# Ledger of designs, part 9: VHH binders against Diaminopimelate decarboxylase (lysA)

Target 1, 379 residues: Diaminopimelate decarboxylase (lysA), of Deinococcus radiodurans (q9rtk2)
Amino acid sequence: MSLSRHALQDAAQRFGTPLYLYDAEELDAALWRVQRAFGDARIFYAMKANPNLNLLRRYAAAGVGFECVSLGELLRAEAAGAGGERMILNGPAKSDAEYAAAARLGATIVVDREEEVVLLPPGSRVLVRVNPAMTVSTHEHLATGTARSKFGLTPEQVPGTLAELRDAGHEVLGLHMHIGSAIEQAEDFTAAFARVTELRAHIGGLSVLNVGGGWSLNADLEGIAYEAHEAARVFGAELWVEPGRYLVASAGWLLTRVVGTKRTGRNFCLVDAGMTEFLRPMLYGASHPLYPMWDALATEVWDVAGPACESGDLIARGVPLPTPQRGHLLLIGEAGAYGASMSSTYLSRPRPAEVLWTGHDWQLLRRRETPQDIWAAEV

## First folded at step 24 (VHH; from Y3, 16 letters changed)

Design Z4
Fold by OpenDDE, last read:
Structure Z4 (fold): chain B 379 residues (1-379), chain A 121 residues (1-121)
Amino acid sequence: as target 1 above (379 residues)
Amino acid sequence: QVQLQESGGGLVQPGSSLRLSCAASGFTFSSHRMHWVRQAPGKGPEWVSDISYRGKSTYYATSVKGRFSISRDNPSKTLYLQMNSLRPEDSAVYYCAKDTWEYPNWGYDHRGQGTQVTVSS
């Protein structure tokens, strides 16, 4: 564990629970691993994993760009000091406002469908997203590179679209691909790269090959990097990568407090965090490591349940825990990605605070919302 | 087998300095947070300081903050505690401890035999 138990206790006391916590040391370590593995590749943080402005500023300062998938994310990137070649606009259904913002900011736009050729701002810098039409070893919801996916052009559509983009006066930099998230099999990437490189015979060389992200937390980065660089070399292209979850997931935790216990049909450890704070378990069936911050003589099997009046509001089912008591702290791991970013105000529950361990103290990154914050826009 | 061996303790005057060392073996030292804890006569164990696995993060008990400095050398598998401005109340046996989150224990799973620190005029 990268966080001090004593520091964690201090955080709970100062900021309350539920509480998102990030470790600067772990953030830096993850980024360093990517930099080491991929060498001179350009790194664009997939912001959707965690868009906290303070994190974005850290990445900007480190020379990392941003892959943005909404107007809000573009504006966040701008607020963090990014622009121009350090910004990518991606998405399957871009709005006029997003195109306009991209033009204003000088962002590279990822063309996701043929129709976008006539929608792009004049003289846009563009990549074309290719759907390699592959089955990947991940949750169906996280698969973005399958034939049935709503993302990207077919390989057959790519040559014609590239030509049309050039004819329209756009600066065509190259290709983009992204096959999914939390992919464990390196072979999925290898096969995807091979599929895309087959296009070389049809479209010629490129300036950029963006291979996206989707790396599992235990991914063989060196292996993936090697294959990615080889693919880029086929085109004579510069390599771009878009890690998101890999950079932030393991560097973040959700701290929750035990509200009580229940022994009925099952043993329930009731906590103050649930589906509104951390959606991944319910939505994806995701399993996250749990770290009980208490001692007990007995270990039993427990369901960890949130406060929502929803039967599916479970963080974990059937997990061994030391016997919990009201007031105990439970730390949920790998929550730095798609935790806070996917939190909601369902049930009029305010979003949790976010704090960063700087190595010596806690820095507040986000104050806890008030109920009034939730309905501030209501008439 | 996890082994921790503390050294560097002694008898010193108030206001003086000591540097404690802890030699670790039997586990991947560079993968674990490490702690210093101390126990004075007639008192229970007191946490003193901890340091992250890479040595970039440190935390201190209020009683020693500003006076003590924890550090580590992962290649040599050694933990250090620089103690400055020592006070009589710092007198205790000091232990190096390995961090753990293993059920049902939370905190430390191993410590050495300790090294005696006595601060007296």
Scores: ipSAE 0.626, ipTM 0.863, lowest interface PAE 1.0, mean pLDDT 93
Fold by ESMFold2, fold request of step 26:
Structure Z4 (fold): chain B 379 residues (1-379), chain A 121 residues (1-121)
Amino acid sequence: as target 1 above (379 residues)
Amino acid sequence: QVQLQESGGGLVQPGSSLRLSCAASGFTFSSHRMHWVRQAPGKGPEWVSDISYRGKSTYYATSVKGRFSISRDNPSKTLYLQMNSLRPEDSAVYYCAKDTWEYPNWGYDHRGQGTQVTVSS
């Protein structure tokens, strides 16, 4: 936990709860670790993890590009001041508006399926996404889990697709890959990189190898970077990477306030945030660190539950906490990624404010929504 | 074992400056937020300031903001408090403290022996 508990108490008083908080020092530290590990590789922040414009402006000022998966994300990258060479448009089902925006902005387009050869704007800059675990199943009755992926082409489809893209007049930069999420070890890449580097004999050298992201918070970045650079070297390519969660998760928290407790066979610590503010525990079964901001003589086992009238609105189950009381502050850690970005207005609950600790004071990044904001588009 | 050793206190006149040091050992100093706390005779502990593990983030009690400056030098494992424009109400034993989010010592799990600061004519 990097934030001062005194600064957190001040934030609760000034901005209310629930409240998303980010730490500029931790954002900088995470970026530095990626830059140190990957050297001269180009970094594209996968903004789906946290697309707040103020965070994007910080990354743009640091020379970081953006991986975008929608028109809205392209427009956010533009608003943050990124030039087209710092923008990637990815996605398996791009819209006409997304193609048009990518062309206007000069973004690199990641080709996910063969049909895109004829859908791309003229003279596009492209990468071809390959799923190295995917195989052509000419006689296979049952597909593997990787064969069921909706992302990318098989390695066998890559040489033909690259040739067609070049024949159509596009600037073919190279390949894109993304082997999964929660990657910790360099060995997780070994088989995938071996499959991709076998393509060298069929497709020649490349300008770019983009190895995606998906690193766990405790990933061996140096080992992963070594393997990624070795794979890029096989093609003579520049290495590109797409961290998302790694850059922001540990730099953000959700500050909640205990509304009350309930002892009805189980001990419930009821807080003012739940599924509408922070969906990860419910959607992914994710476990997040909890930081009680109070003392007590006794520690007991509690379920931490949100305010929604749904049995699944549960932040954590069976966790030891010092006995909570109404008004106590509870922090949820590792909430900087897929927290605010996946919040909703279900139950007409306004989305929380978001604030950044600059090192000396809090900067407002998003004001708390009013109820009127939720319904402003209803006519 | 965690050890924190404060020094640099003394008897000074109002308006003076004083610089406190805290030598740390027995833990990874660069991984922890550090605090200065003070305790005047007959009173409870009062938080003064804290600093992030990399030294980039500082926060101060309103009573000392603008007059005191916290800093750290991670290579030498040393925490500092520069105290300017000292007032009689700053008289206290000053402690260096290691941050914790672990119970039962929510806030600070270790502190030093303290160094006495006395501001009087």
Scores: ipSAE 0.461, ipTM 0.821, lowest interface PAE 3.2, mean pLDDT 89
Fold by ESMFold2, last read:
Structure Z4 (fold): chain B 379 residues (1-379), chain A 121 residues (1-121)
Amino acid sequence: as target 1 above (379 residues)
Amino acid sequence: QVQLQESGGGLVQPGSSLRLSCAASGFTFSSHRMHWVRQAPGKGPEWVSDISYRGKSTYYATSVKGRFSISRDNPSKTLYLQMNSLRPEDSAVYYCAKDTWEYPNWGYDHRGQGTQVTVSS
C-alpha cells in the first residue's frame, strides 16, 4: 500500500466516502515500468479502464496516446490534448459519428470486420485486427471458445482485407491483435505471435504491429516485451501496445466506511459502497486486497457487503478482519481500473468523488454527484 | 531483525534548527513507507510525518507543516527529519517507525529507541 494512512484519513474527512483515490507516484511508476520494458514502442492507454479526464491529461502530457472504443472516448482523448497520431478507434460496431470523428481527428481506425472497407472515411489510416484463435484446424473442438470471439478477422481473411483497403485508397499501417485480459507470462503470447507471424509470407512487411494489452498486474513485462519485439521484427514493424488496467489498477483505491455489522448465521460487515460503485467482485468474481484502517482485540471471518437490496452485493466473502464497528474506514485496493468507469446510478445512488494524491496534497478529479445529477436529463 | 536507530537530538533554543537521522537495517528499507513519531513526557504518541518508499510523496501533521521536512536516502537506508523554527512544544522524544498494513501491528510494527529534542531558553 503506497498511500499514507494519515493522508487517507484526511481525504475521508475532506471529501467523504465512498471515495476513489489515486496516487500520482504509482501512476508514474506503472508507466515507467511499461516504458522501460517496451523501449521505444508506442504506448496507447486503453482508457476504458479509467477515462477520468484529469488522468488522461497526465498521460497526454507524458506523450502517451489513447485507445478509444466510442465517440465519447475519442472526444475525451481530444479534450486531454492528444493529437491524431496518438489516437486509435477500435470496436466491432463503429457508428457513423465515430468514423466521422476519427477522420476529423486523424485517428488510426482498427478494422474489425470486412464490411468496414466500404464504411471507412476516404483516406483513413488503418490497422486490421486479427484474432489468431480464429482458425479452421483439425482440432476445432479445442479452439471453439476463442474462435467464437466477436473481435477481429480470421488469419485467412487478412490478406484479402489488406488488399481491399489499399485498393480503396486507405493508408494501411499493419495489424492489430489482442490476446486476452489477464495474461501473465510471455509463453501465453508465443503461440499467438507464431500464428500471426506466419502471415508474413502472405502479406509482406508492415509499418505497425499493435499487440494490444490485457496484461495481468503480475505480468512479466520484460518477457512479454521481448516476444512482442521479436514478432514486430518479423514484419519490420514498429511495435504499439495498449495497456489499460496495468497502468492504473494498482494506483487506485476505493475508500469506504462501515455503516454497521450484522450477525445472522454469517458475519456481515456492511459498508457504504457496493455494486453501484465497484462492480468487479460481483461481475468477474475478482478478489481485491482489503485494508482495514482500525484495530481490534479479535479477528473474525466476515463477508463485506454493500448497501443494495441484492444478495449478490458482496465486495468480499469469508475474509478475516479485526472486528469492525460503525464509522471504521475500509480501503479496497487495486481499484484504479474498471472501478469508477464501471460505476452506475442503480438505486439512484450518486457516483463517488475521485481524488489524486499529487505527492503533497489531494487534488479533486471528480466532485461527488448529487442525487439531482442523476435525473438531470429526465424531462 | 528490524533495527532503527535515531540520532541528532539535543538541547536548542527556540527558533533553532535540528536534523534528525534514522539508520535502518534488517528489512528492505526501499519497500516501506517510513514515519516520524514524537512523544512528550506524560503525553500520548503524536504522528509527525511520513514519506513514501521512493521518497516522492510526503505528508505532515498540521502542527509541523512548513517547518519540518522529511526525506530519505534509500542507498544508505537512512531516514531524515529537518526541523526548522523549533518551538518549546516540539520538545519530545522522536522515533522513526516502519509502516505496516499487516495485522495485528496496524500503523507501525517497529520503532527505534528515540532521540531527545528539547527546545528551551
Scores: ipSAE 0.503, ipTM 0.840, lowest interface PAE 3.2, mean pLDDT 90

Design Z4
Fold by ESMFold2, fold request of step 26:
Structure Z4 (fold): chain B 379 residues (1-379), chain A 121 residues (1-121)
Amino acid sequence: as target 1 above (379 residues)
Amino acid sequence: QVQLQESGGGLVQPGSSLRLSCAASGFTFSSHRMHWVRQAPGKGPEWVSDISYRGKSTYYATSVKGRFSISRDNPSKTLYLQMNSLRPEDSAVYYCAKDTWEYPNWGYDHRGQGTQVTVSS
């Protein structure tokens, strides 16, 4: 845990709870690790992990581009000050509005399916997403790059699609791939890269090879970067990468307050955040570190539950905690990715404020919603 | 196994400056937030300042903010406290402390033997 407990107590008093907090030092450290490992590769932040405009402005100022999967994300990248060559539009089901925005902005469009050849705006800059049609080889691993995935073209479709894109007048930069999520080891990429580099004989060199992201928080970035650069070298291509979760997850936390406890066969620590603020434990079965900000004489096993009238509204099960009491602060770690970005107003609960520790003070990034904000668009 | 050794205290006049050092061993110094805590005679411990493991983030008690500066040198495993514009109420034993978020010790799990700072005429 990188933040001062004293600064956290100050944040709770100043901004209330539940509260998303980010640490600028940790954000900078994560970006530096990617830059160190990948050298001259171009970095595009996958903003779906955390699209807060203030974080995007920080990345834009550092020269980082953005991977966008919706009109809203393209417009966020524009608002953050990114130029079009630092924007990528991806997705299997792009809308006309997304194509139009990408054309206006000069973004690179990732072609996910053959039909897009006739749907693209004239003279688009494009990459073609290839699915290497294989399973990532860590045992029991699931990958989005399998033959059964909804993403990308087969290697066999790639040469024809590239030719059709060129014939239609588009600027074909190269290939895009995204092998999976939670990728830890370099060998998880080896077979995928081998399949993609076999295309060299059929399609020639490329300007760009974009290998996506999907790295676990403890990934061997140096080994992965080596394999990615080797694959790009086969095509004579510039390497692009798309980290999302890796850049922000460990730099963010959710600060909660204990509202009460109950003992009904299991011990429940009830907090003021749950599924509407932080969905990952419920949706993905994700386990997040917990940091109690109190001490007590006894430590027992507790379930940490949110305020929703849902049996599945559990942040954590079976966690050792010093005996909690109403008013105690509990911090949930690794919440910088897919936390706030996946929050909802289910149960008409306002979304939390978000703050950034700059190194010496808290900067407000998002004000807390009022209840009225939730229905402001209803007529 | 964790060892923390404070030094640099002494008797000084009001308005003087003093620099405290803390030598650390027995743990990976660069992986932990570090604190200065002080204790005056007959009083409980008072938190003074803390610094992040990379040294880029600092936080101070209101009573010392603007006068004290915390820093660290990770290669030499040393924590520092630069104390300027010292006042008689700063007189205390100053302790270097290692941060912890592990149960059951919310706060600090280790501190040194301390170094005495006395500010008087």
Scores: ipSAE 0.456, ipTM 0.817, lowest interface PAE 3.4, mean pLDDT 90
Fold by OpenDDE, look of step 24:
Structure Z4 (fold): chain B 379 residues (1-379), chain A 121 residues (1-121)
Amino acid sequence: as target 1 above (379 residues)
Amino acid sequence: QVQLQESGGGLVQPGSSLRLSCAASGFTFSSHRMHWVRQAPGKGPEWVSDISYRGKSTYYATSVKGRFSISRDNPSKTLYLQMNSLRPEDSAVYYCAKDTWEYPNWGYDHRGQGTQVTVSS
């Protein structure tokens, strides 16, 4: 729909495989959907989804801020032209270097635990992260708002922590919450927002309510936005949101090439991309849409397997595909988020190139690494 | 029923320009990528260009890149192909084609009767 097979074939020829591809039109469309749904809310891109500098520059130019969870991400945001109120530092275990960088850049700091009160730079702008202790239907590693989670303060800790922050001379803007990933229905946020708004009786009004992100690709944005705005209104607060995956996932693909087949205990479609390029299937058991760019008379059930010497290196298991042959191209969808960002150099495999369709041509966003790039820092 | 009607072809000299049009009906035009394809005598069909549903992305075959420009007007359900610096090798019947809706069904599934473009001295 967004990309033609001709463009994809051209990309494979020009840049090789495996290859990450992004579509600028789809990126813009996703951002527009968020803007339309949330209105005047301030948008901070959770760049952990995809930190490519070129993408960051696009977002910066569009007036989008950045949620950063590491020193590297802070510095990426800075390189993209962001600073001050357009930058948020989040994380459960901040380093001294991250605090220092936040101070230098004027970033808003999300306080995740009580101990941070005495660690903050003087006169910091802060939000307090609340853990609403909610159960969400998602992978355990993606659930950030449960009682067992390592993230945020309990509601009971919030009033005292806010008071201490104010007494210490910090500018307390408000609260932050994030309940998890892959949230689809507005109702999934209702209980969390209710729990947070109960704090109004204890802490009073706020300047900011940051409701995080975690929206699935099919999320009811309008419904979520309504709930979020209502929660913000309770405090008289400005609404902040932190979409990541939603903005970039559907706008990115991973193009891989079939290197062979194997018919043993199962049928294996062997491709040149695996866990080192695309980790989500192995790590989260994630299923991604597959688009074979070939035709065949027969369709059979195949496991799509990568080149790693790991039994778990499967992109997909038990999927119907037309009979593959060496040289065929396979397109993996929804790979714009946590694809390239989670890639590794395991097995001394270089990271793939990244390209952007700008509307008229392919732009190189990242050159393919060489093996020597991998050990460049080694003595 | 999907209907596509091409127009604007003709006989022109090398270096000249032509603008082709395609009137579409019978489907949600603004929801589909559209293509231009051409076929010369004795040759198979050759993809020329395509444009995204919103008209923000355009693709071109190497042979026409820099010379041809594809555009669309969704309210009038019309597809255009501006052809500049025409060459004899551009001579063909030009077809407007509707993109298929979903992957993995790549390509196009409907075309019109075409319009003849002849470039000759």
Scores: ipSAE 0.367, ipTM 0.759, lowest interface PAE 1.6, mean pLDDT 93
Fold by OpenDDE, fold request of step 26:
Structure Z4 (fold): chain B 379 residues (1-379), chain A 121 residues (1-121)
Amino acid sequence: as target 1 above (379 residues)
Amino acid sequence: QVQLQESGGGLVQPGSSLRLSCAASGFTFSSHRMHWVRQAPGKGPEWVSDISYRGKSTYYATSVKGRFSISRDNPSKTLYLQMNSLRPEDSAVYYCAKDTWEYPNWGYDHRGQGTQVTVSS
């Protein structure tokens, strides 16, 4: 952990719990690692990992672009000062509003299906997403490059689609691919890149090859970068990458407070954060590092459970913890990605505040919602 | 083996300055947050300051904020504490400590022998 425990305690006192915490130093470090590994590649932050406007502004200032998968994300990117070549619109089912916004902003549009040829705004900058039909070892909801996936064109469809796009007067930049998430080894990309590079014989050179993201937190970035650059070289293309989780996950934490304990059929450590604040454990069965900010003489096995009236509202099951007591602080790691972004107002629970450690103080990035915020749009 | 060796303490007058140093070895210094803690006679240990692994983040106890400055030199594996405007209540043995998140010693551990700081008229 990079955060000071004393700073964490201060944050809890000042802002309450549950509380999302980010470390600017860690954010910068992650970005630097990507920049170092990939060199001249253009970086587009997949903001679905964490769309906080303050984070987006930081990335914009650093010259990072944005991959957007919704109108809301396009507008967030715009609000952060991005546009043109620094913005990508991606998605399997784009709306007219998204096309219009992309056109207005000059965003590069990723064509996900053949039907989009006639739906694109005139003179669009486009990439064609290729589904290499690869099997990857990840959660099915995170596997985006399989044959059964709803994403992308088949390799066989790509040549004809590219031709149609050009005939229609669009600026065809190249190809896009994204094979999934939590990929650790460079070799996992080898087959996918090989499949895509086979298209060179049919479609010729390209201006851009966008290889997406999906890197695990422990990914071999240098190896992946090497493979990606080699693939791009085959086409004579500029390399684009779309890291999301890698940039923000390790730089964020969720701070929660123990509400109480229960000893029935199992030992429950009850905390004030649950599925509405942090959905990944319940949805994906994700395991996150837990850092109890207390000591005790005894260590026992505990389920960490949230406050939701849902049986599945468990942050962790069967984890060793020092005996918890009401008021103790528990820090959840790797929560900078798909934490706040996937938070909900289920059960009319307000979304937590978000704060950034700037190196010397906490900066508020998001105020804690009120119940009134939740039903503000209700008539 | 983790080794930390503090130095730079001494007897000084109120209002004076001292600079403490801590030489680290036996671990990857640049990968760890480092702490200064102090213990006065008859009192328990008191956290003073910490600095992130890259030296970009610093935090201070309220009692020393504005007077003390923590810094580090990763190439030489040295931690520093610049102590200005010293007060009698700053008198203590000062320890350098390595950050840890392992129980039961969560927070920091592996402190050295310490260096005595005495502020007196």
Scores: ipSAE 0.398, ipTM 0.775, lowest interface PAE 1.4, mean pLDDT 93

